# Designs tried in a protein design chat: VH-VL binders against Protein ULTRAPETALA 1 (ULT1). Part 23

Target 1, 237 residues: Protein ULTRAPETALA 1 (ULT1), of Arabidopsis thaliana (Mouse-ear cress) (q8gza8)
Amino acid sequence: MANNEGEMQCGSMLFKQEELQEMSGVNVGGDYVEVMCGCTSHRYGDAVARLRVFPTGDLEITCECTPGCDEDKLTPAAFEKHSGRETARKWKNNVWVIIGGEKVPLSKTVLLKYYNESSKKCSRSNRSQGAKVCHRDEFVGCNDCGKERRFRLRSRDECRLHHNAMGDPNWKCSDFPYDKITCEEEEERGSRKVYRGCTRSPSCKGCTSCVCFGCELCRFSECTCQTCVDFTSNVKA
Short names: E, the ipSAE of ESMFold2; O, the ipSAE of ESMFold2 at other seeds; V2, 0.75 times the mean of E and O plus 0.25 times the DockQ between their complexes.

## First folded at step 8 (VH-VL; framework fv_prolgolimab)

Design r5 (from r1 with light chain R49E N52K; at its last look DockQ between E and O 0.35; V2 from the best seeds 0.00; counts 0 for: pae E 2.4 > 2)
Fold by ESMFold2, look of step 8:
Structure r5 (fold): chain C 237 residues (1-237), chain A 121 residues (1-121), chain B 106 residues (1-106)
Amino acid sequence: as target 1 above (237 residues)
Amino acid sequence: QVQLVQSGGGLVQPGGSLRLSCAASGFTFSDYAMYWVRQVPGKGLEWVSSISWSGGSTYYADSVKGRFAISRVNAKNTMYLQMNSLRAEDTAVYYCAKEYYYDSSEAFDIWGQGTLVTVSS
Amino acid sequence: QPVLTQPLSVSVALGQTARITCGGNNIGDYNVHWYQQKPGQAPVLVIYEDSKRPSGIPERFSGSNSGNTATLTISRAQAGDEADYYCQVWDTSTVVFGTGTKLTVL
């Protein structure tokens, strides 16, 4: 029988047609609704992107601003930062969608329905708040054996090491910077690839720059990572 | 030191045009968004228009959209406001302003001296 | 467009604390900036991002913002504090100023 639990069925069950009326770029996907969105900096102009809204409360933004950008699935806060609004930290009011030809901030739309429900759930659980949230662990695969090695992105140096490893198409286990290892060393079990640090979700309170954190600290000469270049040009210090 | 020097105001008839100028010195003009804010004498402040660092993006208050055009020439460190189809309600002191610094793009720290535009028959 | 409502005037005795309010629906979700304007002069930024002071603004100027009200507080009011005060926010892609408050130091 058909599943009648609306949040979990598909994108068409997330919002009524009236709720999406006159929004630009509406695309209903398998378990999300996608719309055109943007963020305005009077210094840099409008940044435009696609916002996906999930029943889980997750919000994902994909920017098409630069060819070769590897950073997919930005949080709204990360997108706000890339648009040059880093210190504002008011993404609900700074990220907008187009309704009837006019910019409307997310805070005045139904698109935050599931995010708000998820945030209330997280707020109730934050009584255990006692640990700093930082960029989550990332994994780099060996070109020879395919084993993945864990990088902790907690410091500038660690972010640099991960950045360099991701940019090396021939990266091998022997290039692992933390320990002297070979392909013979055991990989972490799948169950031990557990999240360490901030989730990528928009409900991660301590991580306003999760997607870009690894590149925020990599302002080295001749860095060619397009995410670093875009971030630097958007926030211009 | 950092300053904005304005010119181009005056008296015009309804339906007329004026161009205001705002010349910058003491900072790297091309790094900043620039703004026009007006004030009817004895009344409050009203944002009029903004322009991005390169001039590639412009923004207008609804009250002036379609009638006013903001521009800049970074090589001359100068911003302009072309005001067309002027109305009596456009009578005000017009200020140019610079955004505070990169991280505070919402506030304005340096203002020009103001120039009076009077629209009267 | 949202209206940021300020009282028309506020009076304070010399040496006392003045509070100037800026009311707006959910203004606590915005960064609020404050300007001082003396007669015949351009505005001067006195508070930015709710509570921060630019260089050269004395510590007796402070600000807060929560719920539907932002407040500029001037402690130990001096005669030189007599001026008009405006709050300002960014709303989506536009700039909105408050209605303005004349502060009189008695």
Scores: ipSAE 0.466, ipTM 0.777, lowest interface PAE 2.4, mean pLDDT 78
Fold by ESMFold2 at other seeds, look of step 8:
Structure r5 (fold): chain C 237 residues (1-237), chain A 121 residues (1-121), chain B 106 residues (1-106)
Amino acid sequence: as target 1 above (237 residues)
Amino acid sequence: QVQLVQSGGGLVQPGGSLRLSCAASGFTFSDYAMYWVRQVPGKGLEWVSSISWSGGSTYYADSVKGRFAISRVNAKNTMYLQMNSLRAEDTAVYYCAKEYYYDSSEAFDIWGQGTLVTVSS
Amino acid sequence: QPVLTQPLSVSVALGQTARITCGGNNIGDYNVHWYQQKPGQAPVLVIYEDSKRPSGIPERFSGSNSGNTATLTISRAQAGDEADYYCQVWDTSTVVFGTGTKLTVL
């Protein structure tokens, strides 16, 4: 029942409380407002994340699926690309927030107020590339014992190891590429599996709606599986 | 040859149901989102529904939410549209369409031949 | 919800250039796709992402998009270009088609 008015004062300076009413996931910080956001790909589904709006005009998106990267803050454009809209490049219309239960694109919200003001003070866009996109950790189950083993997906090589393991119906603990292990090694506790590579966040459990397939790290020109062959033959010239 | 072949249309009374099918060939069906788009005879195109590559996500136009259900069986290279509680305004030619794979998930490069659904008593 | 307004009809003489417009508030902020539909047939994608052509579409089809107007341009119009043309955008999580234009080749 008790209200924390001291924490809401900075939020009222960035936006009036009525401007944020009906928005899902509002968190008012000391120098930012955070809201739930997302981006939809009909191919891969919805990617869900948190958007921070700063008075400087900066916009930062943290996807639950990449919290383990040192640079786990994405620009809206990088988030759009990560969610499977690689060539759309129209993030103002494609990144949405939930207002009153409905998806509303950023371009139709007050959330771009400071971004737009910052853009008026320069002759060019100051940003064209987001932070490097990193996948969350994933798990592959052993065919013999059923235990799941953690794969890091931080580099192209690591993504290749995971891709190959997922394609192997007879994958075993002894095939684990990071260490020499057997089925005798204990599986990670379920409570520890919730940590999918987040840095400095005890509550991050990864983004279950994040679509990682189709990203550049998962396209291997040397691979002969039909999925990679199709992607390679269809890549942008 | 990339092809989408449709079936399942016809005449039905208001409140009735129909199930449309869209069978794919000549491409890896399970890599693509699939779409239903309808067209009232003599009128324009209207998006109806979409389904993700795995079937894990589905999307609907407001006019059909709660009445239509899109699904797919990747092992059969087939997408379906279950249409329930049909209304006169659902009368249209229904097209299935494949998302454009190479460079965009916003456009459709291959369309089925169209199936007429008529809702009248 | 968004309405993409197209002229009901456009006429062009054989060999001349046809231009079909698609109007919408700030449509330049969208990727615009174009379809050709002949009577009794399914649509065919002729332009995607404002100005790109799928394989098999002749170079005389081109497109542009800025401000409030996207334009499909058909140079050296042929009898076979006579069809209905639709623009289309992605809006948030949905697909929106334009109202359609009948192109008549005289």
Scores: ipSAE 0.521, ipTM 0.805, lowest interface PAE 1.9, mean pLDDT 79
ESMFold2 (binder alone), look of step 8: mean pLDDT 92; pTM 0.941

Design r6 (from r1 with heavy chain S105T; at its last look DockQ between E and O 0.48; V2 from the best seeds 0.57)
Fold by ESMFold2, look of step 8:
Structure r6 (fold): chain C 237 residues (1-237), chain A 121 residues (1-121), chain B 106 residues (1-106)
Amino acid sequence: as target 1 above (237 residues)
Amino acid sequence: QVQLVQSGGGLVQPGGSLRLSCAASGFTFSDYAMYWVRQVPGKGLEWVSSISWSGGSTYYADSVKGRFAISRVNAKNTMYLQMNSLRAEDTAVYYCAKEYYYDSTEAFDIWGQGTLVTVSS
Amino acid sequence: QPVLTQPLSVSVALGQTARITCGGNNIGDYNVHWYQQKPGQAPVLVIYRDSNRPSGIPERFSGSNSGNTATLTISRAQAGDEADYYCQVWDTSTVVFGTGTKLTVL
């Protein structure tokens, strides 16, 4: 609608200018303040993203580590998990911003002001933890016939089989690891290709392409896929 | 058997260099972050450096930044610590360590045997 | 930057319960790990993420963490428990160890 009268007050009313001083990536939006944020795993490196802080107490994180990711919003807890720190569950101390060139955890910043105020008003505990992720099956095309063969991505070993197949420019139906097949076998049904395995959007290209680091199950040494390359390039000199 | 075997320690003069090695066996080395932790004889543990599974990300304690360089060669199942511009306060037993598979909060389950580095004139 | 302070030493009679503390401002907001180190040996992980035991660690090892204090508890202390003990946390992007405690079993 072109007639958006009665704009909310600018995000500049959320924090004093001096409270955001020296913070990297500050962008004051219509009803939010946005900053660069990140989360560190020594296994996977730094995941970087943008955090939006709203007067409602809502916190939204949009990942920047995997260009072309279709997911728009993460909670800080979801961002911590997808950054490879699933068992930590301490996002206030593990998600950081840059202040004066140094990583500073959110818990030591003013950025939680509205979140903390919102939490005090909702003293009853009623939160929905994220559902356990069931990763989408992926498909690898045969170099000879073009038929696609389904790979399960339910475990680290199964993710490795998929990564190895994707890295083989001469991959053929006969290289299929789950069963002995040839190009004469029929392709998987279309319903299996679109709506199973992953609980995320049908437009999701797979766990490895939807988040900064992909699914943690697909982290493999010497892998050249874009997700693994993006992960290894997180650290600047 | 899962193990980390270290080598490369010894005596060096201040300002000198030394390279430590940590060879892994019994697990898929390339799946894990690896760590260096040091201990001055008779004193406590101090984290020195960490390296991601691929070697693409490295992290250092402030006391060694710019002087030490961690690296790994996954094809050889080996991690290294290049130590340059060594000082007397770098004298310690150096341990390599593997991150704990079941805990993404940076605990360490397998440690090397330790190697002594002595920096004195 | 947390400072993790441990007592220099703790003594316990054989068969009794030892408690080793790790003090830090708001350490209850961190996940605390514990290591055992015997003379001339590498550390061994005995507790991770406050209260969990790795496979092979006896049930008599337990941990807790709240407020400004994390505690490693060793019940039914045995001669083989005599060692140095270190707490450890992750702080933002770095690893921090406690000052260490020598446990003596009498």
Scores: ipSAE 0.642, ipTM 0.854, lowest interface PAE 1.3, mean pLDDT 79
Fold by ESMFold2 at other seeds, look of step 8:
Structure r6 (fold): chain C 237 residues (1-237), chain A 121 residues (1-121), chain B 106 residues (1-106)
Amino acid sequence: as target 1 above (237 residues)
Amino acid sequence: QVQLVQSGGGLVQPGGSLRLSCAASGFTFSDYAMYWVRQVPGKGLEWVSSISWSGGSTYYADSVKGRFAISRVNAKNTMYLQMNSLRAEDTAVYYCAKEYYYDSTEAFDIWGQGTLVTVSS
Amino acid sequence: QPVLTQPLSVSVALGQTARITCGGNNIGDYNVHWYQQKPGQAPVLVIYRDSNRPSGIPERFSGSNSGNTATLTISRAQAGDEADYYCQVWDTSTVVFGTGTKLTVL
């Protein structure tokens, strides 16, 4: 839905129009402001996405590489990590928006206003504890015994290990990459198999299994997101 | 043995052009971003340009945008820097460098030997 | 682009501890890397992400980063430590080097 400046203020009163001046991709939702954002890895190139800013202080980043998936929302920290900056952990300075045609890090924009307000409230009792970005853990079943083993999807390499294991029809407990185990080891109890959300957002409910960092960065052989398909097709020509 | 071997360089007049080459060996070249960093004799280091693993993304310092073009040919394990419209202030030793694979904060662990570019009348 | 200011020179007696600073506004919010460059040679990475050592770098090289200052510390300085030292950060989408410090071992 189009935003009419005379009838509805940008961001549903989240930000003044002058605060969003020259910012690319501004779109106002019912309870959020959305802008184009990105993160740069010189190895993989720019990852481009949409950032939603909520009055709660929540920040959601959505990549179009997983159309129809309700679980494609990322925290900024998760977005930084999956843009190819696995060890950086400085998303306020590394995630950028376009203002006047130039990349401007989030830390130098008004877009962190509500996050900073909420973050101060949330972290005042646990400031000494480091925030941890967590992707959804996944399970792969053994072809011999049927037991499921937990895969940690915290890095690109770990996601690749999971995708490779899911693609192996003969995967076995002995193929487990994190520890030397056999079918003799007991399976995790069902109550402990819950998906883990992102620890860097109060509202994080999980992460999709297909994370696109831009077409150059998506190396999963089974990724079918439209952005990756379009890029692969275009670079072959 | 991991190495970056540079070639090219030399003396040119202002407005001239040069192409620098950086040949890689001992690692899978196509897995890494590559970098050009220059150093004016007797002065400090300055980042010049970077190129993604596939060559699909390129980045430049403001001082060289529009004049320099970075490229790579992964089949030849070689990166290039095309330097056009050269100015006296481009006089420097030019290094190629490889990103440190295990640290995605853009540190550089392997450097070429350096190639001198002199721009003078 | 941020300016990373380093002292032009630092002197240290053989066997003593040298500290080389890299100053920048809120540099503690960045990951800082350090390079050693000996005369006529290419730089060598000695510290990455504030305080980590690449393989082959002695434990006497250490680093810290907080507030507006990152520091490279070289304990038990040896003659072979005499070199230029540069700090470096990533800022948004660019690479920024410090101004450089010449370390002299007396």
Scores: ipSAE 0.574, ipTM 0.828, lowest interface PAE 1.7, mean pLDDT 78
ESMFold2 (binder alone), look of step 8: mean pLDDT 92; pTM 0.937

## First folded at step 10 (VH-VL; framework fv_prolgolimab)

Design s1 (from r2 with heavy chain Y102P; at its last look DockQ between E and O 0.57; V2 from the best seeds 0.00; counts 0 for: pae E 2.1 > 2)
Fold by ESMFold2, look of step 10:
Structure s1 (fold): chain C 237 residues (1-237), chain A 121 residues (1-121), chain B 106 residues (1-106)
Amino acid sequence: as target 1 above (237 residues)
Amino acid sequence: QVQLVQSGGGLVQPGGSLRLSCAASGFTFSDYAMYWVRQVPGKGLEWVSSISWSGGSTYYADSVKGRFAISRVNAKNTMYLQMNSLRAEDTAVYYCAKEYYPDSSEAFDIWGQGTLVTVSS
Amino acid sequence: QPVLTQPLSVSVALGQTARITCGGNNIGDYNVHWYQQKPGQAPVLVIYRDSNRPSGIPERFSGSNSGNTATLTISRAQAGDEADYYCQVWDVSTVVFGTGTKLTVL
């Protein structure tokens, strides 16, 4: 019998207590650690907020500088902009916490541990090809029925499977490497075929324009809402 | 047209005080953060102090905290630097400067002509 | 607080390209601004946010910033480019200037 929905018990597993020593505003929540943070603009003064650090690598800031900000959840980049540093785009060095009474930028603290781990998992840099996304799919058509079948291109081996299939003029549905299928299996919906790189994850189901950039969740890159903009900014930074 | 005109420098004994002035013209002074930057003769530039557009927030280099006070009177388009407990190492040319907003609030596009402060000994 | 180290002097022949460096630990994580200062004059902003030119600054002035080095590049150097040059960053809540470089045009 279940005692709960599987929620994380305590944020104290995220950091050792000595790692947070002398840090102002520390609050250990259910699945996060929260600290006081801020950003300085000589134009507007200091903006003060609360930063939450999650084991997923998510960073969430609730700004206290204006009425109603307590209900807003901002990325560090959005908070930097909100604080009046909209042209800086260097939130790791511009957002600070107080350690021992001194302003210390996030880049010099342990607080980015999980963000950095998440970014390394999802990002890769290659000068010969520029920055590649971590997630890519392609389609190969069956010579018998014309149906297209989805190939993953997330590893060297998977790229080889796709390469071999593209080089086979007699490739058929029965040659599909991921499942035993025949021409009788239904084809994927056209919207997902047109927007390559989309997965069938719960966050991508039903979308007609899904662009996945090496993350567990998809966001719509053409959307102007703050959540989608923040996701793109944080994945890159 | 856009101009910062400084005054108030001179020779002062150690422990003495001076007030520097920076008068602005040709732009809406109250829209901008303002800065003091100094330069020891033959040496490089050193940031001294900053003040927000309204005067509500002030910032200081560690070397001058507690001794210098920046202020502004927006109705007179003028910024001030009150320098107290002056030391020999405060001897420098002092510049006022305007933030380069919105292009870069971290940078300074308009500078005053500079005024020499000499602290004898 | 970072120390922004610049070479004391750089020489360039007329019409050639000068490169002035600004070294700092992880300076690529900062926006770097550059100033020109001629003798007896106040500084003039020539590059902001690494590579942007204010209005009135000729295209000959360009900048880059990555890793531990920011660079001001002055192509087709002219006699009028002879000056001291300073880099500058924002560090948390303070302003930090580089040590300065005297550019001599030969």
Scores: ipSAE 0.509, ipTM 0.804, lowest interface PAE 2.1, mean pLDDT 78
Fold by ESMFold2 at other seeds, look of step 10:
Structure s1 (fold): chain C 237 residues (1-237), chain A 121 residues (1-121), chain B 106 residues (1-106)
Amino acid sequence: as target 1 above (237 residues)
Amino acid sequence: QVQLVQSGGGLVQPGGSLRLSCAASGFTFSDYAMYWVRQVPGKGLEWVSSISWSGGSTYYADSVKGRFAISRVNAKNTMYLQMNSLRAEDTAVYYCAKEYYPDSSEAFDIWGQGTLVTVSS
Amino acid sequence: QPVLTQPLSVSVALGQTARITCGGNNIGDYNVHWYQQKPGQAPVLVIYRDSNRPSGIPERFSGSNSGNTATLTISRAQAGDEADYYCQVWDVSTVVFGTGTKLTVL
């Protein structure tokens, strides 16, 4: 389960060169890989666009359409509907990329790697109606050395650990719940800290507002801190 | 009454050509993508070709690419399949079909009666 | 292209439940459509998008799709259900039919 903390974390390291071999329209950005993609409707013909894959698991598609649409980023599901496949609802198999001159569905490509990993990380929460709470990772600073340590906020228990750490004025690296560490361990590089395990995309509203406010998963009615007391007293059942 | 009425077909020698027709009535033909599906007698169904509502996009199974050409004339409510360089394996009953829109553009709700094409020396 | 494998034949006693399978790798990730074809006739759509019935199809026709298998279920089989049955999916930009199953009602 050990992470490779020394590796590059920019877009050029999202995929090995051979994984992108023969893929059309590859463009590596600062924190994404972009490829040409499309969706076929025998009714309307092919819709062609660009797919961006992020390490957060986000997938963003910008379609080639009239002026003004360049600013509207679509999910793959929305792109499938935009392409005239409104009732199909199978975007993993209906959105394609070109590999070696052939249309290949996203489901048969490496491009879903981070999306699938992100979905797995968030699946711990109940998803009865397809809704999920996907908190971004947060950092807590050590009172002794000032180094910041990454907390995952994927479950109620993990949110509680972070909540309690934030409320502890004497929190130290040795109190880190995920591994036995001391202040001697190196802090995560700043370039890596920008990756929070949840997207900044328009579709990820919960993570930016979830730290002890506005989200039931990170609220603890049994807690006596003022933030939780205020939340519990203000929320009507 | 919604209907697709096919015509054309018959016996042809290998290397020969035929044109199949599919005439629509009872619905707005120009609103729908159209399909050709064939069936070797005693065998299963095989998709052959598709054409968009306007005729602007066409699609073909690999087995017929470069030999068959689908077209439509919306003013006549008619779709065509031009079959060239015919081979023995093209022997089949050919059906035209209408997309099942908006319920599922992946499926076909109205089918023609079928037209037999026999390619034999 | 996915290969949609169906049993060559299935037999069912009159009034019993028939199940016709359509096998494909991860077919649960596709929308599966089903057609009934009687001798000398064009196919008739009986199930679309896994489990939906077009208007006019009896409720005793039902469908399911998960994992590697889609299933057409015909409850209270009638003599008139005797036909060939085909599954069908959309694969990227093409249409793929299953190998077909002859249903015999005994």
Scores: ipSAE 0.585, ipTM 0.834, lowest interface PAE 1.7, mean pLDDT 81
ESMFold2 (binder alone), look of step 10: mean pLDDT 92; pTM 0.943

